# Ledger of designs, part 21: VHH binders against o59646

Target 1, 363 residues: o59646
Amino acid sequence: MKNPKFTENQKEIEKEEFEFLQKLNFIIKESLELFNTNLKNSMKFINYITLPIIMASIESKSFNPFSEIIEKHIAFILNSKMNSLGYKFLPLGYSSDLTYENDNSIIHIDIKTANLENPSDFKDTVPLGINQSSYPGVLDCKIRGKNIKADCKKIKVYPNIPTTYNNKLTITNALLFIYPDYKEIIDEIREDYIAIRELISINLKDILTPIEGSLEEFLNYKPSNEKKRLEPILDNIVRGYFIHDKLRHEFSENVEKDLEEFEKKIIGIAKKLKEREIKPVAILSISIPNGELAPHYDDEIVSGKSWGSSFRYHYKKSGNSVFKGLDNKASRAVFLHINKEYLPVLKKYFDPITVYELTEKRL

## First folded at step 7 (VHH)

Design n7 (framework vhh_7ubx_2)
Fold by ESMFold2-Fast, scan of step 7:
Structure n7 (fold): chain B 363 residues (1-363), chain A 120 residues (1-120)
Amino acid sequence: as target 1 above (363 residues)
Amino acid sequence: QVQLVESGGGLVQPGGSLRLSCAASGFTFSDYYMTWVRQAPGKGPEWIATIYSGGSTMRDDSTKGRFTISRDNAKNTLYLQMTSLKPEDTALYYCATGSWEDYLRYGSYRGPGTQVTVSS
């Protein structure tokens, strides 16, 4: 039984969504060992790409440095694999953390981590910014200070990512890594990174001083979506300038002593992480409907937060559980990996779990 | 030790079909992802398709409507079914162990290839 209101354009969108899901499934299965060994290969995990990101996360109390580090490392691995499949990273992506393109589509990927001990973060919903989805969001808010007498509760907010752009289809995917509880490891790592920062005395303003024109203009741009678009680019720039600055200023005057102290601290963190066996419990792919599928969805599929411009997408709601235009009726939320040790726990939240499995006959 | 031998190539008219085979020996075939790659004279290698041990497949967008990869683990054999062949499909076709990244980055075991020529 196919939905009779499904249009030709929506069929094309679902075909592109499913084709991406097939490619994502292949990438994750081929790269699973890399995700399992991220923490065992601590020297590669803590390198000149990740170090600036770690330092930036320590400067912000709003970041969980471990989840931030894992998400950035997942992004790095994914980027390497996506390019091999004809997807090119789009540096000025449209308000998404990671944006890729091929000849037919623009793909927005939102990488999320969740703790198995906090099922509200994974079992029914995934948290998204309005700017990370083409689906209209709903906000619960109170009006602020401009003397407009209105209640803004349940205001629908339209997405700023269209379903097509420059004749390419736009699709959105949330890639969710579920981990066991790791709070103690986070606490251990944070202290060591603070010590490293104190040793090298880095100041990001000094690094960014040589960057003039458009990049300084973008750094002063206030909307959070622009910062998200530029974050991967800024990370690479900061890495390059950091290496240059440290080699010139910190290491040139007492090279052997300073390099040995710096490397010893990095190796110390690496040794601590090498003894940790942290593997994902599961990896879940959630294909998020774009705006042209909105007639098939209602307010029950999204819920808002009263103090932020974010929403929760309810990926298990009945009108939204499968690709309606596809004969194989594959689920929009599928496990790309399940650690068998945690299968009994996962079955409590995903019942029947087979609904969320992508079989080879559907690939 | 490890050996891959391709067969099934030949001269075919545009619009025709061919089935390529790759016989594997010297390793546990069922544990390996397997890939088909082609290379035309004067061009670099082009990925066609990968199949992994569970039977799931990935195919290049330009050929996926016409080419199907499959495997028979009991016979240690990899297949590529090609339909609606075009002159631009003319190339040396070879099989390799692993994914496209294994082929490009790590080195993989490869066969000597089988020539496909699409011409009148």
Scores: ipSAE 0.000, ipTM 0.097, lowest interface PAE 23.4, mean pLDDT 63

Design n8 (framework vhh_7ubx_2)
Fold by ESMFold2-Fast, scan of step 7:
Structure n8 (fold): chain B 363 residues (1-363), chain A 120 residues (1-120)
Amino acid sequence: as target 1 above (363 residues)
Amino acid sequence: QVQLVESGGGLVQPGGSLRLSCAASGFTFSDYYMTWVRQAPGKGPEWIATIYSGGSTMRDDSTKGRFTISRDNAKNTLYLQMTSLKPEDTALYYCATWSLEDWLEYGSYRGPGTQVTVSS
């Protein structure tokens, strides 16, 4: 049974999206300084949350540690704010990053980062997992440069997000942080991350155990007397930090050297990040028309990638929403923050630039 | 001008409770991981618990069921709630910052400690 407060009325559903957008805007503007990657953030960057995520990604050859860790850090900050605004964290395996609920809605937030020098990652589309979409997508029949089927040009894939959950509306938002070019930073830390992965997988595997799971599982960890999935990881990290103090005489010289090298690599990465301050160029909120909104939108707003089970949402094709009581039409993609020093670059890809205020401002 | 000042220690009988406080100043408290450490006479320092900037904690199993670490970032204060105290909990209790640079020692900033004595 559908929630009797809501119908398949597009405007009524978009009004709930607008209410969420107002709260998101407040959180972002009040927390902007916390999204800087600097000395303070570098101390948080490599902690008990990010270490298990890095370790869980140990087998990924295409791992981008800088982008992923920044996304996890942003998620951690947002989670600390959402609960104060009446949103209850809901640990669902169907969302990639964060899921919350209130009396009317279940809210999915997908956190994205993009490099300003790679406009294909932000100017027209954002990537979506199949579990983040309420409408079908299409994938190319080519994987790794080879045709999968001679007669197939595209493979149709089906959505996994339900239209409602527990009789609540589904609201989906992609929160995109655009950063200045960070390729040099990635290059600087890449070798250290590879060395850490090798130490963990070969030498320290029995001492440091990688965790497999979503960011939502890590963020839902609350201190308790009960052992949770994170407890074995925390115990291994604690032993790593205090091993020489408690068990130094029981370890072989090789294990002691490997632990020392692991420690030096982690500290080295942290020190390199401490000397840099990377501020977002812009923060873009993209309201994805999932749930009861999906039937009102064409397949053309979603396309498949040529590799894997992922989609891309073409937010510039979805148009503008209309909410009652607004002087201007609310856009599905709006900027919550712009660093004005980068306005000339941003205007190459966005014209006009719409900044969210109570009444939308166009630059 | 960085200061950590512990308080709340004293003489308590076995089975009793104490709440230790650590007042921090001169640094951005909310950005630091904070830890409680104790040192009994004639013994080395023993780690009790660390609380991260986000509020999540890491705790030693031997005290985990009796001791709770918490923080109030608005007041720049760290707490340790101790219950069911035993004579073996007698020690000087320190608060300290924790960082990756302090893997083998307790923080760049450390308080002078507060004495806890559990005895009849």
Scores: ipSAE 0.000, ipTM 0.116, lowest interface PAE 17.3, mean pLDDT 64

Design n9 (framework vhh_nb_b201)
Fold by ESMFold2-Fast, scan of step 7:
Parts: C-alpha cells; sequence; structure tokens
Structure n9 (fold): chain B 363 residues (1-363), chain A 120 residues (1-120)
C-alpha cells in the first residue's frame, strides 16, 4: 500500500519539515528586497553581486555565468540570515549548496534557477543530486548494448544523505527562483566572468568578507596607490594567499597586478548590472520528504535520469505536494513570492487550485 | 469560525512589564507558527516576534533580550512577555497565525489588536 497510516514518529518528522518551511518563508519575506537588484545605491548591491560572482567563477562548470552568479547571490543572502534563526553552518559536503544544523535537525537547502521562457525547467520537476536529499530515487534498469529494451526493471537507489545524522533528522528544501529572460545581460558579462575565473581557481568562499558603504561612494572612490575599492575582499584573498600555499601557485609572479585586474573586472560587471533590473518572477519552495516517509508517497516521485549523478523530483505527482500526516494538510510545494505581473503566465503551468489554496484556504 | 483574541494590553511606565495573551480557536493551533506584530500611530505594521510549531523563536532586533514569546498548545494560547518597556514600544499589538504560504498573502489569521501605551 502506497499510503499507510502514519505512526506518531512519522507525523513528528513532517512537523519538523513544516517548521523549517515556516522559518524559510520568514527569511525569504525579510530578504525579498535583496533579490530585487533595485538596491543600486547600496553597498549591499556590490556585496551581494561581487561575492557571488567570485564564488561562481571559482566553482562553476558552465561558461554561462548568469545562473551560477544568481545561485551564489541567493546562497550568500540566505547564509547571512540563517544564524538569526538558530542555525549553524555545517560543512558536511553532502549538499552542493547550503547545509545547517539546529538542536533537532540537519537542513539541506538546494538552490535552483529557471528561465520563465523555458517551462520545462520549472513546471513539473526539480533536479536533485544523490547528495542533496535523503529520499530514495527510482532508476530505470538500462541494459548496456545497442539492440535491447531502453528500460527493463526499476530499482530503488538510496541517496548519500541519511534520513538521520548524529541523532538529528535530515530535512531538504529546494528553492526554485524563476527569472525573466536575461540573455542580453549574460552576453555582456560573459567575457569578464571568464577572465575572473582564470585569475582564481581555488575556492575562497570561506575567507571572503562583505564590504561596507554606499554603492555611489564605492563607484566614485578614487583609490590611492595604496588602497583599492575592493580592499576588504582583496585583504581576505591576500590573507588566504599567505595562509594557503596553494593560493600562491594560482597567481602569476605579479600577484598585485592579478588582484588589480580582478578588481577591474568585478567593478566592470557591477557597473553593467547596476544599469539593469534583475527581479525574480517567483520563488517556489519544494520540501522533499525525508526518506523515512517514502512508504507514504507515490512510486517514482523521485526518478533517475543519470545513474549516480542526478534525479528529478516530481513535485506535482499525485500525493507528493502535501504533508500527509498533518491535520492541516499543508502543501510541500508552495510559492514564497510571486511577482503579480507574471501571475497569469505562471497559472498556465501551475495548478490554479494550488495557488488558490495557498492564498485563500485556511489550513 | 477562526478567532484570535488578544488581551493584556494597557498603560505602563517606562522600564515596566506587560504580558500579552492571544487565545486561538477554530484551527489546529499546534500546527501553526504564531506571531506578534505591532503598529504605532502613523506607521506601517511591523514584525515583533514569532514562535514556530516546534517551539523555536525569532525576534525583531528592536526587542531582542527584552521580549519573550511562548506558547501553550494545551490552551491554544500564545504569549508575549514584554520587559524593560520603552516609550517607542507604544503601539497596537496584533496576534497572527502563519501557515507558510506564498507572498500574495503574508498572514493567514489576524486578531483585533490590543493597545500598549508606555509613558515616559
Amino acid sequence: as target 1 above (363 residues)
Amino acid sequence: QVQLQESGGGLVQAGGSLRLSCAASGFTFSDYAMGWYRQAPGKEREFVATIYSGGSTYYADSVKGRFTISRDNAKNTVYLQMNSLKPEDTAVYYCAAEWGYDSLTQYDYWGQGTQVTVSS
């Protein structure tokens, strides 16, 4: 049976998952202005653009910088808020994005972006790695060869993340940010992004620090021979250079010249982005059920596309969008933000009942 | 059917204390995050404190260390203990129940509010 009665323990798991959803909703509401780059006159704009550009340039496997920059931008904003809710950053290496803990749970936040012009990227599923949730996937058995069935028997594959770690429940939320088409911005920044990536090839995210002040003061500052506009960030990079011997080998013999080129490229990107508006169309939170809850959901709500690398979570599949053991029957996939101008477009792809239930239903 | 009823407001001198209560009915109280918001004359409504279904709390920076939010699920009641009150804490205080829904509607249920006045 797919939907057996919940034990009390299984209801408690869903309550922990739901509590995190409530906290996440609060963080997103408080941080919404920071996702709207109308902060053109604030040093927060430079901090929230510059640091993600650096991180994306180090970590990205793609030559399209926009999605990577925006995902790092989102990660940086969320990371600044999680400590206020009693969550401590936990570098376990299971999730590719963000991992935290509190007294009761280990939380994995997986950040996803999608282009509004590509509905296949957001209307039905979200991609997951085996290291991003505790929910078991179903993979098609593919017989190797040229003249055989595409699929044979389906097998269950368990993810790298356990359902419980160090006596704490593991909880996974996928945050899907839907954006309008920004191809022109991508084209403008691509060359500068590639140049930054070539200047640094080691992950410096743990030592980088935000800079303070107003954006206009920053951009109009005339640096002396001894000081640069990105000095606080550059000081942390230089500190890493002296602490980590590997960093010394990532720069040319003229480290100062490389850091000056780095600063010029970052400022160039920031100036281009300042003249543009980047706003999310919508933010969708998708609570992936803890793996212990698998017997209560439809088969194949997590299906495999590639062995060992990725799955697809089908958040619209029958029964998977609801916390089944809670009396209030809260949705697992909820919009945390919708730009009202795009609501008619979104309703073409999302169930109107789901949006209506979230806004008008009292649970 | 759903009702949130605040009580405990009043006039108090600076440095004093008040305890606000909010009695809830018509929904499964234990599954909701409960919050307190306030609105001073001529200002927009602002967040004060929330307590989540599992008991975790979050506070606005302006009240951290002075206010304590708590809940009693058996009595369907949420409380706000306000200590070291300042004149700038003067406002109508509202109880709210939050579900964790999309940004088109930020709050599910609201009480009628209770007036808190702090004299200098």
Scores: ipSAE 0.006, ipTM 0.503, lowest interface PAE 9.2, mean pLDDT 69

Design p1 (framework vhh_nb_b201)
Fold by ESMFold2-Fast, scan of step 7:
Structure p1 (fold): chain B 363 residues (1-363), chain A 118 residues (1-118)
Amino acid sequence: as target 1 above (363 residues)
Amino acid sequence: QVQLQESGGGLVQAGGSLRLSCAASGFTFSSYAMGWYRQAPGKEREFVATIYSGGSTYYADSVKGRFTISRDNAKNTVYLQMNSLKPEDTAVYYCAAWGSYTSGYDYWGQGTQVTVSS
């Protein structure tokens, strides 16, 4: 099962990785306006699908409640375009991990979002699960026990993803979307979210039940005449809940008041989100080296702080940003988009000359 | 001192064929994706075809099945074979080269005029 083309052959491995990076970057760049338009439209129409995702992100204290929605829109674009390039979607991997294959390669694309105010998440590393690539990671190990202390030792951790599978090269790419800090907006809507949750869980728990139906059932949902008192907007925003059939004809004034308050809070959140233009500050496309390339790259380009720590790919570490067997200008980390309004902030974290050269090249 | 030099444009009758060539110098040709764009009078520049460093190709829907892009790394040249030409294919055709920095262009040629008569 071992492919001789991709065994101890740095130039052939890097050629395959670099060609895929070119293909991926072309798809994203050509589809950027479509992506921005689709994302903006999703924010205008908070609905059954988008609302629970945003609410879950708020509850988990995520810095970017739009990360899941960003993933969905990119997945849509990639699935549309990758097929045209001869890649078949594989329903494998994790929720944010998109997997494709062609005759020569198995492609893993990991979509990441980063907050502009958290530079540790974008300026020189990207988070990388050990099993999202074939590249071995390094962990610092500190052992603490009763009356003992061991020095920090570096331990090599091997991923479950092989460097080749069924004679196909494993390729891992990260797409990193940097967005402005939306914490102020999240803080503003958090109280409305808490109120909505309390209404659902306490006041309306016997009235509302979560929808568990198919997309067809969602699309064909029709409110009864008794529910017509609720504004039409409720049907679009909160289709995630059904009014319990046993009680639909026996609403008290308190129930109707609570449903009106529920709808009012949902509309308030939707309005606040509509007022925001959700666009990336910058988009980076990052090629993580295949594990066969480990002898030619720094030992710690994939590393974590300790047992249980997240691994990170250090894409700006010396020698890691460049395909070593190719042209001197061939880079593993590429800006696909830079929003010029944020250029002064980006220059703070990236080499000013490099950022200038990339924008000059019409990114 | 990077240059892309297009040639092979001209006048052709609808249903006819043309082959465009783009000779490249000043960079490591084999490491770059090469492609063709076109711009008709009064319209935005439109993608036509690309060929990646490993030889894979991608075409705009409007030209798929009619145009073929190819490359010769030994000659540092990319070609666009245009068959079954239509009046709507009339445009200035531009050669482009993409390195590692963008999904778009690193370098652009001067363009070559293609005119398809009805």
Scores: ipSAE 0.285, ipTM 0.679, lowest interface PAE 3.8, mean pLDDT 72

Design p10 (framework vhh_nb_b201)
Fold by ESMFold2-Fast, scan of step 7:
Structure p10 (fold): chain B 363 residues (1-363), chain A 118 residues (1-118)
Amino acid sequence: as target 1 above (363 residues)
Amino acid sequence: QVQLQESGGGLVQAGGSLRLSCAASGFTFSSYYMGWYRQAPGKEREFVATIYSGGSTWYADSVKGRFTISRDNAKNTVYLQMNSLKPEDTAVYYCAAWSYGTTEYDYWGQGTQVTVSS
């Protein structure tokens, strides 16, 4: 159960959170050179799953293929570094991207990517599922339908993630990578995928049959809700390997030209992704307070405005921007990396810009 | 001029010990992270240990309990005490330095060879 030391002591809880921030800062700084030198090679490695990811993103229309590929790359590097620092991967992370443990803590890391052209995704808040942290959310919404009206103001919603689990403190960090606008490459990829889909549906449908259902049903599959967003990606990776395997084994003279065109389109997509130089504009670490700290922060730092929508962590509210119990007053939202080329644009949204240091520093 | 100079590598038998040193010059040593990395033949460069300016330390799981990193700010030197050495610890060991607010290693040493015989 709960550890009395952690549940009673704000400074001790924040010290554990800040110690993780220090480790995360080290990991990101160590990994950034790896991103710069190996991004092209990482894209080559991911190519074998690139098509299923693209298919998943285009089918759902709720996320873009580029962000998901980048998130996979980030997760791969981050996982390797977390393991090297003594954190054990814990598969219990239903609501977070990555979950780890050590002797003192359960760590939840939510990897976020944002486009510099969409400031609503990064400038004031980050999306935070109610069960991605131990911090209670506040619902302050108005429901207006044709035949229904309801107001829900300041209703506390408690997460199922406890503040302490098996005598280990729960720590949640949102790790946000901000990238330059890449709309044009997304549009190019979409056109190639549509051509592939049409080719399969018309010319290859009778050859390529999934075990339970038709190829058309596989290509048009969309989950009904966002709670299983990652599952559709995994399903589409499996579908892509299945389709590739079927094309390899079901080849016939009657479809040779169509199979060649299909393979050519797949190679074209892979080449476009391999040839892109993708560098983050900035990397922001956002430490969501442990739920035991709620009395020490503003009520609405985690809040939602609509029934059924995602909650958001409002990291720029005056009450939540620092570790209040620590002598060094380190910020909960701090930049671990800034590409100075984009500093003027970042200052439009973050003036002043808080960078990671033992003593808080602002640019 | 900025330099990191490693020393203390060599040949040692399994179960033995070595102490690596890295002497730094040309920058404000006390404000920098210092770390040790290693690269075995045919493998990627691997993190071993780091020490913050304030003295907090972190270790790779493979060396935890066997290796100890320390620093002497008065001498601008970082150390790696390696105990209970195993053949799999055979590698070139590199010293690295970087500061808060940088996203790249500011400085790397030339490396020192450690060879652990069975």
Scores: ipSAE 0.000, ipTM 0.236, lowest interface PAE 15.3, mean pLDDT 70

Design p2 (framework vhh_nb_b201)
Fold by ESMFold2-Fast, scan of step 7:
Parts: structure tokens; C-alpha cells; sequence
Structure p2 (fold): chain B 363 residues (1-363), chain A 118 residues (1-118)
């Protein structure tokens, strides 16, 4: 379906989208200093699941090795601000980072990060969550035959979140935080994480396993450490890797030495990260059209790779279009924050740069 | 050029009411968000209320149901009606104006003291 007649219901939905964009702009401006991330603060989200992912990402020379911890830090700040504005957290089981409701609407916020040195992650598209993809065409392809890869690549996908849920309007926003390159930070810790990996895989592999038992037992586990060798931020790492404090009394002298070296290297990484600030270069808000709004913008605003393992929203196809049916217009993709030092670099990918304006007449 | 001037602060007993005013000049008032923040001694500045160009409002949970923000575009003034005041509402109250990044940085007033006696 392509370019259907614009309805009064769609005007109501776009008005709610526009009102939320105004709220989001206020939140970002009010909280800008809190979005200047100190990696030490983000490290409080480290645990036995995220640490191996970070280490593997650094070893594979990924552009986004810290994305998990940075996105959790951003989500923490946004959650506080949404609650202060009267939104109630709504657990819907969706894949979006945050879901909220008020009397009028349900808000889905997906937090995305990108490295300024990897423009393919931000210049034209943003990844879609599972709840944002229309599956009828993809399911039809998969049902008919697994060998029809070329035909599956041509399936058109639309956002599948309905415009109304529980008699409330649904609004979807992707918040894209663009950050500077992490190379210098990675280089500072590379030798230490290689040493940790070798200690785990060679010397300590039979000792350092995830804690078994109930989640409550895991959360209440505290190593008896009189030396206070570990900073509080690293307690999750220790809890995630050590089976039990009691086992330390059974260790040979060589195992104790290797365990002390392991802890020393972890502390070294944390100390180096603690001294680094990562500030966003820019913050981009992308208003993703749900349900009946999507066909009004373009029937190709979403694309997917074979088998639907990667779906992307082409925000420049709809981002340069104003909200339809509204007198106070704004683009669907707009910058809420730009660090002036990086403006010449951003202009290589965004020309012109669309910044959200509160004036009746946009400049 | 740009000025935000607060007034209406003072001393009031718990359970009382005050109305704060903020007179704005030097910018296109009707196009801007207007808001109120407060700062108690020894604490960080905290959000109180905001009103958008179109008239929509938001409140901090701590003041919801007790405070009302409004604006008069003809007078370039934003108001904060404070009812059922509590001792913990004691703070310097600041008026603020927000535009976009390209239209310039946020503007702040000098503040007005509100003291609520127990």
C-alpha cells in the first residue's frame, strides 16, 4: 500500500508524535550533562554476561565494544526523566529498550549508539527492533522455502506496531547517540585484556565459572576480601566468575598467584577506563511511523537482509519529510544536540543538518 | 538583550499559596518552551514544571496536583501557581527558556526565593 489518503486519526497520531518530540527535546536539553558518560559510572553495569562480550568485541576490533554499557547508562538516565514527567513504565515484553505510558499514549524508545568513524551505522539508517518489523512477508518467504534467498531479499517490510494499543496511541522513537572513536581507550587496555583471557582459558578455566544456584544467591554473594583489592564497581565481575569464597582455601600457591594477577589486571582496566570521559558528538531523534502511518511516507522505508536477521529503517527517506497534517512541522529525523567541534565532520554525512526548532517559522 | 526576571517569591506558612511570575524580553517568547526549576541550599538544581509553545504542560512528581504552570503570550510572561506548600518546597526558583541548539543556548533568570515555614 502506497500513499493512502491521510485520515483524521493519522493527524491525531502525528500530533501525539510531535508533542512527544517536544518533550524529548526538553529531556535531552535538561539532562545533557548527565549524558556525558564517565566510563567508571557505566562500569556499574558490568557483569559475567557483558564482560566477555566487551572483551570479545575489543579482541575482534569492533567499532562499538562499549555499546552495551553505554546504552544501559543512557537508559538509566532516560528512565528517571520519563518517570519525572509522569510516564509509567509498561512491561509489554517488547524488544525496545524502554516502554512507557501516560493517559494518552504508549511510548517505545530504542536507544542506539554509533561510532563517528563508522558512518554506515548512522548516516542513512538505524537498526529496527523485533517489535518494529512487519513479519507477514518474511514469514511467507520462510514458510514457502528455505532455498529462495533472492526472493526473500526483495520482501518489503513495514513497522508492525499498531497505531493503537489498549485504547492508547503508540509512539516509537529511536535515539541515536553518535560517539567519538574508542581506539585510544582500547589501545590502553589491550595488553591487560589479552592477559586476562589467557589466565581464564589456560590457568583458571576450571575455577572461574558462573555462579550456580538461584538468582538471589548470586545477587547476595560477596567475596571476603580484607585487602579491598577491588573497586566497588568491579564486584559484579568477581561475583560472576568465582564459584565460592570457600574454594580459595583449597587453592595451590600457583593458583593463588594466577588469581591475584587476574584481579590485578581487572583493576588495571577499571583504573584506565575510570579516567576517561566519553561525550556524545550528536544526539539524533528518529520518529518511526507505526502501523497506518508507514505507507504515507514510503513503501521502501524499511529494508532487510536475507532471512530477516537484520532490518533497517531508512530514516532519510522519511526524515526529510515533515509531519503530515500538522501546522507546526518538524522532520521525522532531527538533531537534538550537536557538539560544535564535530560539526564539519557531521556535515559530510548530513547536509543540510536538520536541528529541531521550537519557532513557528523554521530557519 | 535576553532577560528573564522572576518575581512573587517570599515567606509563606505550610499549606499556603504563592504565585510566581517570569517576565521575558529579547526573544520571540511564543516560540519558546518556558519552565521552572528550583534549588534548595546544598542541593542540585531540580526540575519543577514546563509549558510548551502550544500550551501542553509537565510537572515533577513532587509538585503534581499542587502546582500549575501557565503562560500569557501577549504579556511575554510565564506563571507558577503554587498551592498546598510544604517546608520541602523551600528553594530559590528559577525561570528558564528553551529554544533549539541552532537558535542559541538556554536562558535562565536570576531566581526568586521561596521560604515555607513549618
Amino acid sequence: as target 1 above (363 residues)
Amino acid sequence: QVQLQESGGGLVQAGGSLRLSCAASGFTFSSYYMGWYRQAPGKEREFVATIYSGGSTYYADSVKGRFTISRDNAKNTVYLQMNSLKPEDTAVYYCAAWGSYTSGYDYWGQGTQVTVSS
Scores: ipSAE 0.000, ipTM 0.304, lowest interface PAE 13.3, mean pLDDT 67

Design p3 (framework vhh_nb_b201)
Fold by ESMFold2-Fast, scan of step 7:
Structure p3 (fold): chain B 363 residues (1-363), chain A 118 residues (1-118)
Amino acid sequence: as target 1 above (363 residues)
Amino acid sequence: QVQLQESGGGLVQAGGSLRLSCAASGFTFSSYAMGWYRQAPGKEREFVATIYSGGSTYYADSVKGRFTISRDNAKNTVYLQMNSLKPEDTAVYYCAAWGDYRSSYDYWGQGTQVTVSS
């Protein structure tokens, strides 16, 4: 597919970005309690978080257990709502986070968490993985000012998301959840999470293949239609049903004991998270302009970074909103939720007028 | 200033139809998402339907297939076509304007009564 320039489709993309922002705002507003992970005295909290813990353990590429677990929890909730809005989950070979499509567009969502104590992670930039910003296939692109046709199979990663793909507009969004001081929580669950990761690394991923369809059902959960069907599957996964019966005879007694410990550690982590009643300080949506990521990639190639490295998108560097029909205060970063208790801290890092005006909308 | 005015409510028999209208003024209508909410006596206000600035729609499961939301940007009006009405649809229906990031405010109408007799 030949990549069109961003400017050729700019107004159409801006219209789709604005509409997607409205849809995302609706999801957050109507489902805020679920994103707060504040289901006191409810076994639903343990059931809703245990699958994210397992998924994070299977796909984890880092040692930040809080970010990995909570990002999967957010993805699980968001995915159930995106399907209700007419979006279909679309797995892409090089895009690692959530990708959805409807009749008009393809939406790429990169879910991020940040600690309020580390303002460098949220006040003006968001990290993006190169794999989260590329499409497979033959692409026409500019590298170092030259027009080049790139075959993504020869180039492990190509960082350029086209403005259209398969006759649909492409929209990229980073959804950032800011939490208060979760480092203490990380310290409390790190040991158990590492143990879970270690058990998964002993080829447990291969054994989990038989439940792949069940994992997709959880990702596409529809409470009104499928609640009774999904709850038994979740319980069975937590209780070791994810281990294929065909391979049980190949396991040692020690592995069976480790699986019991694995289950107990998952439940233990979920219980600790529940007792903390974790709530985001703020939820930010950052619209990433397609076609503008190639310059960042070119700089990273020049610097000798690895093909799998992340780069930082400076969303406040542009200052300019893609939504030029909006008020002068419009920006690519929009608050979808702000916790009033933390408003004084947020005003320190963000424009006070923007923070105030968005917060009043939530009052 | 900003005003949302509902009309078209009334009394109807079960299985009947009503069309609600919401006329908007005082803001840039085309940049807002428009929605309908309802509130029955003694119950919380619940979501019914929304139409986004680009024209895509979303419905509550309880009304999907029976209600249709539409908008006319030239007339600054949003509509709710209600078919196959049930006694359970009896409520005050509110028009709402939201999702314009230029404004801190979501706007609400005064409501219009819909009564469906059994």
Scores: ipSAE 0.438, ipTM 0.776, lowest interface PAE 2.2, mean pLDDT 67

Design p4 (framework vhh_nb_b201)
Fold by ESMFold2-Fast, scan of step 7:
Structure p4 (fold): chain B 363 residues (1-363), chain A 118 residues (1-118)
Amino acid sequence: as target 1 above (363 residues)
Amino acid sequence: QVQLQESGGGLVQAGGSLRLSCAASGFTFSSYAMGWYRQAPGKEREFVATIYSGGSTYYADSVKGRFTISRDNAKNTVYLQMNSLKPEDTAVYYCAAWGSLYSEYDYWGQGTQVTVSS
């Protein structure tokens, strides 16, 4: 089969996707100012961005510090809003940033950022890990940063997100934030970001494991305008470091100096982001097929190298053709926010832009 | 031209009930999420309840278990059933429609006054 097949659940999936898009639109509209790097000229942004900087430094395998930090920032803001909406956080451990359930559905959200000056990163495709998609991929046994002579097996893996789980429909969305050109700020914060990563890289697994074990507490952290709000977060990291049995008996006089430098670097990055006053150009939600909706790897819908663990989803090619229940011309990609200042440039890449609105045409 | 018209407000004793209605025109009602907000004098507008196009509902913690939002797509109307009313529920209640990214604002009604006496 060249293209994904529709299942008997097609109409229910489309209904859940549309309902979720309206809920997501509500959340994004209410949270819009929180995605700005200048929050009403207050300390609020610095307090909000501190935890994202730490988590990005721990989890990220890339050296695009702006995208990595902002994706964590978005995740924490959305998590706070989803909890207030009565959604139950579901820690499934997939490559998706956030997973939630209600009585009818399980919702996976994968958060992405793009630079307005790099249209290839947003105008047609979104990058996906195998766990975030119903499309099959391949697994590479390569160990990052380590040269191994062992026979490296390349195997096909199958999608880990089915169309149903525990009698609930599953829906997957890539939430794409397009920002103005941020190349200069990457250069400004890279050294501090690498320094933070280096300080915790030797302890990354020991720190990350306790945080994952108390992930709901971590994600429900609510920043305040208090300057010393960073101290509880650092205490949690230090506690995670020393809770692990093998590290419990180690003591270093340099721990306090490392924590002071760690805090200094985090605040430095936060201040540089705040000074730039960066706001989203647009926010796009992209629905991704699950399970049997994507029985075949199709180069027209999915592209990537066959021996990689990730690939790109061509949402403009597949969105309209995958779901034919509501409207054969309807796109599963929809704008939740457009900054009207950037509307002329967005129209160059999204023409006609009205196809991508959350309107009566999507029902 | 989108219009939202609220009705059903009034004066009620604490512990009483009221049902608010919002009649909509100028858009495909069934495609839109509908919501209720309220604003007491001197306070910021606060969220009360929403109902999505597919019928799913969400409520503010302050009204959960007491208020019920519903819709009738044949009549282009959304309702808010308010039970066990408290003096702190006193506010102007506004109907809102969500669904268009071309709008600079939510489509809002003119509001209806609800006054709960102790």
Scores: ipSAE 0.000, ipTM 0.286, lowest interface PAE 14.0, mean pLDDT 67

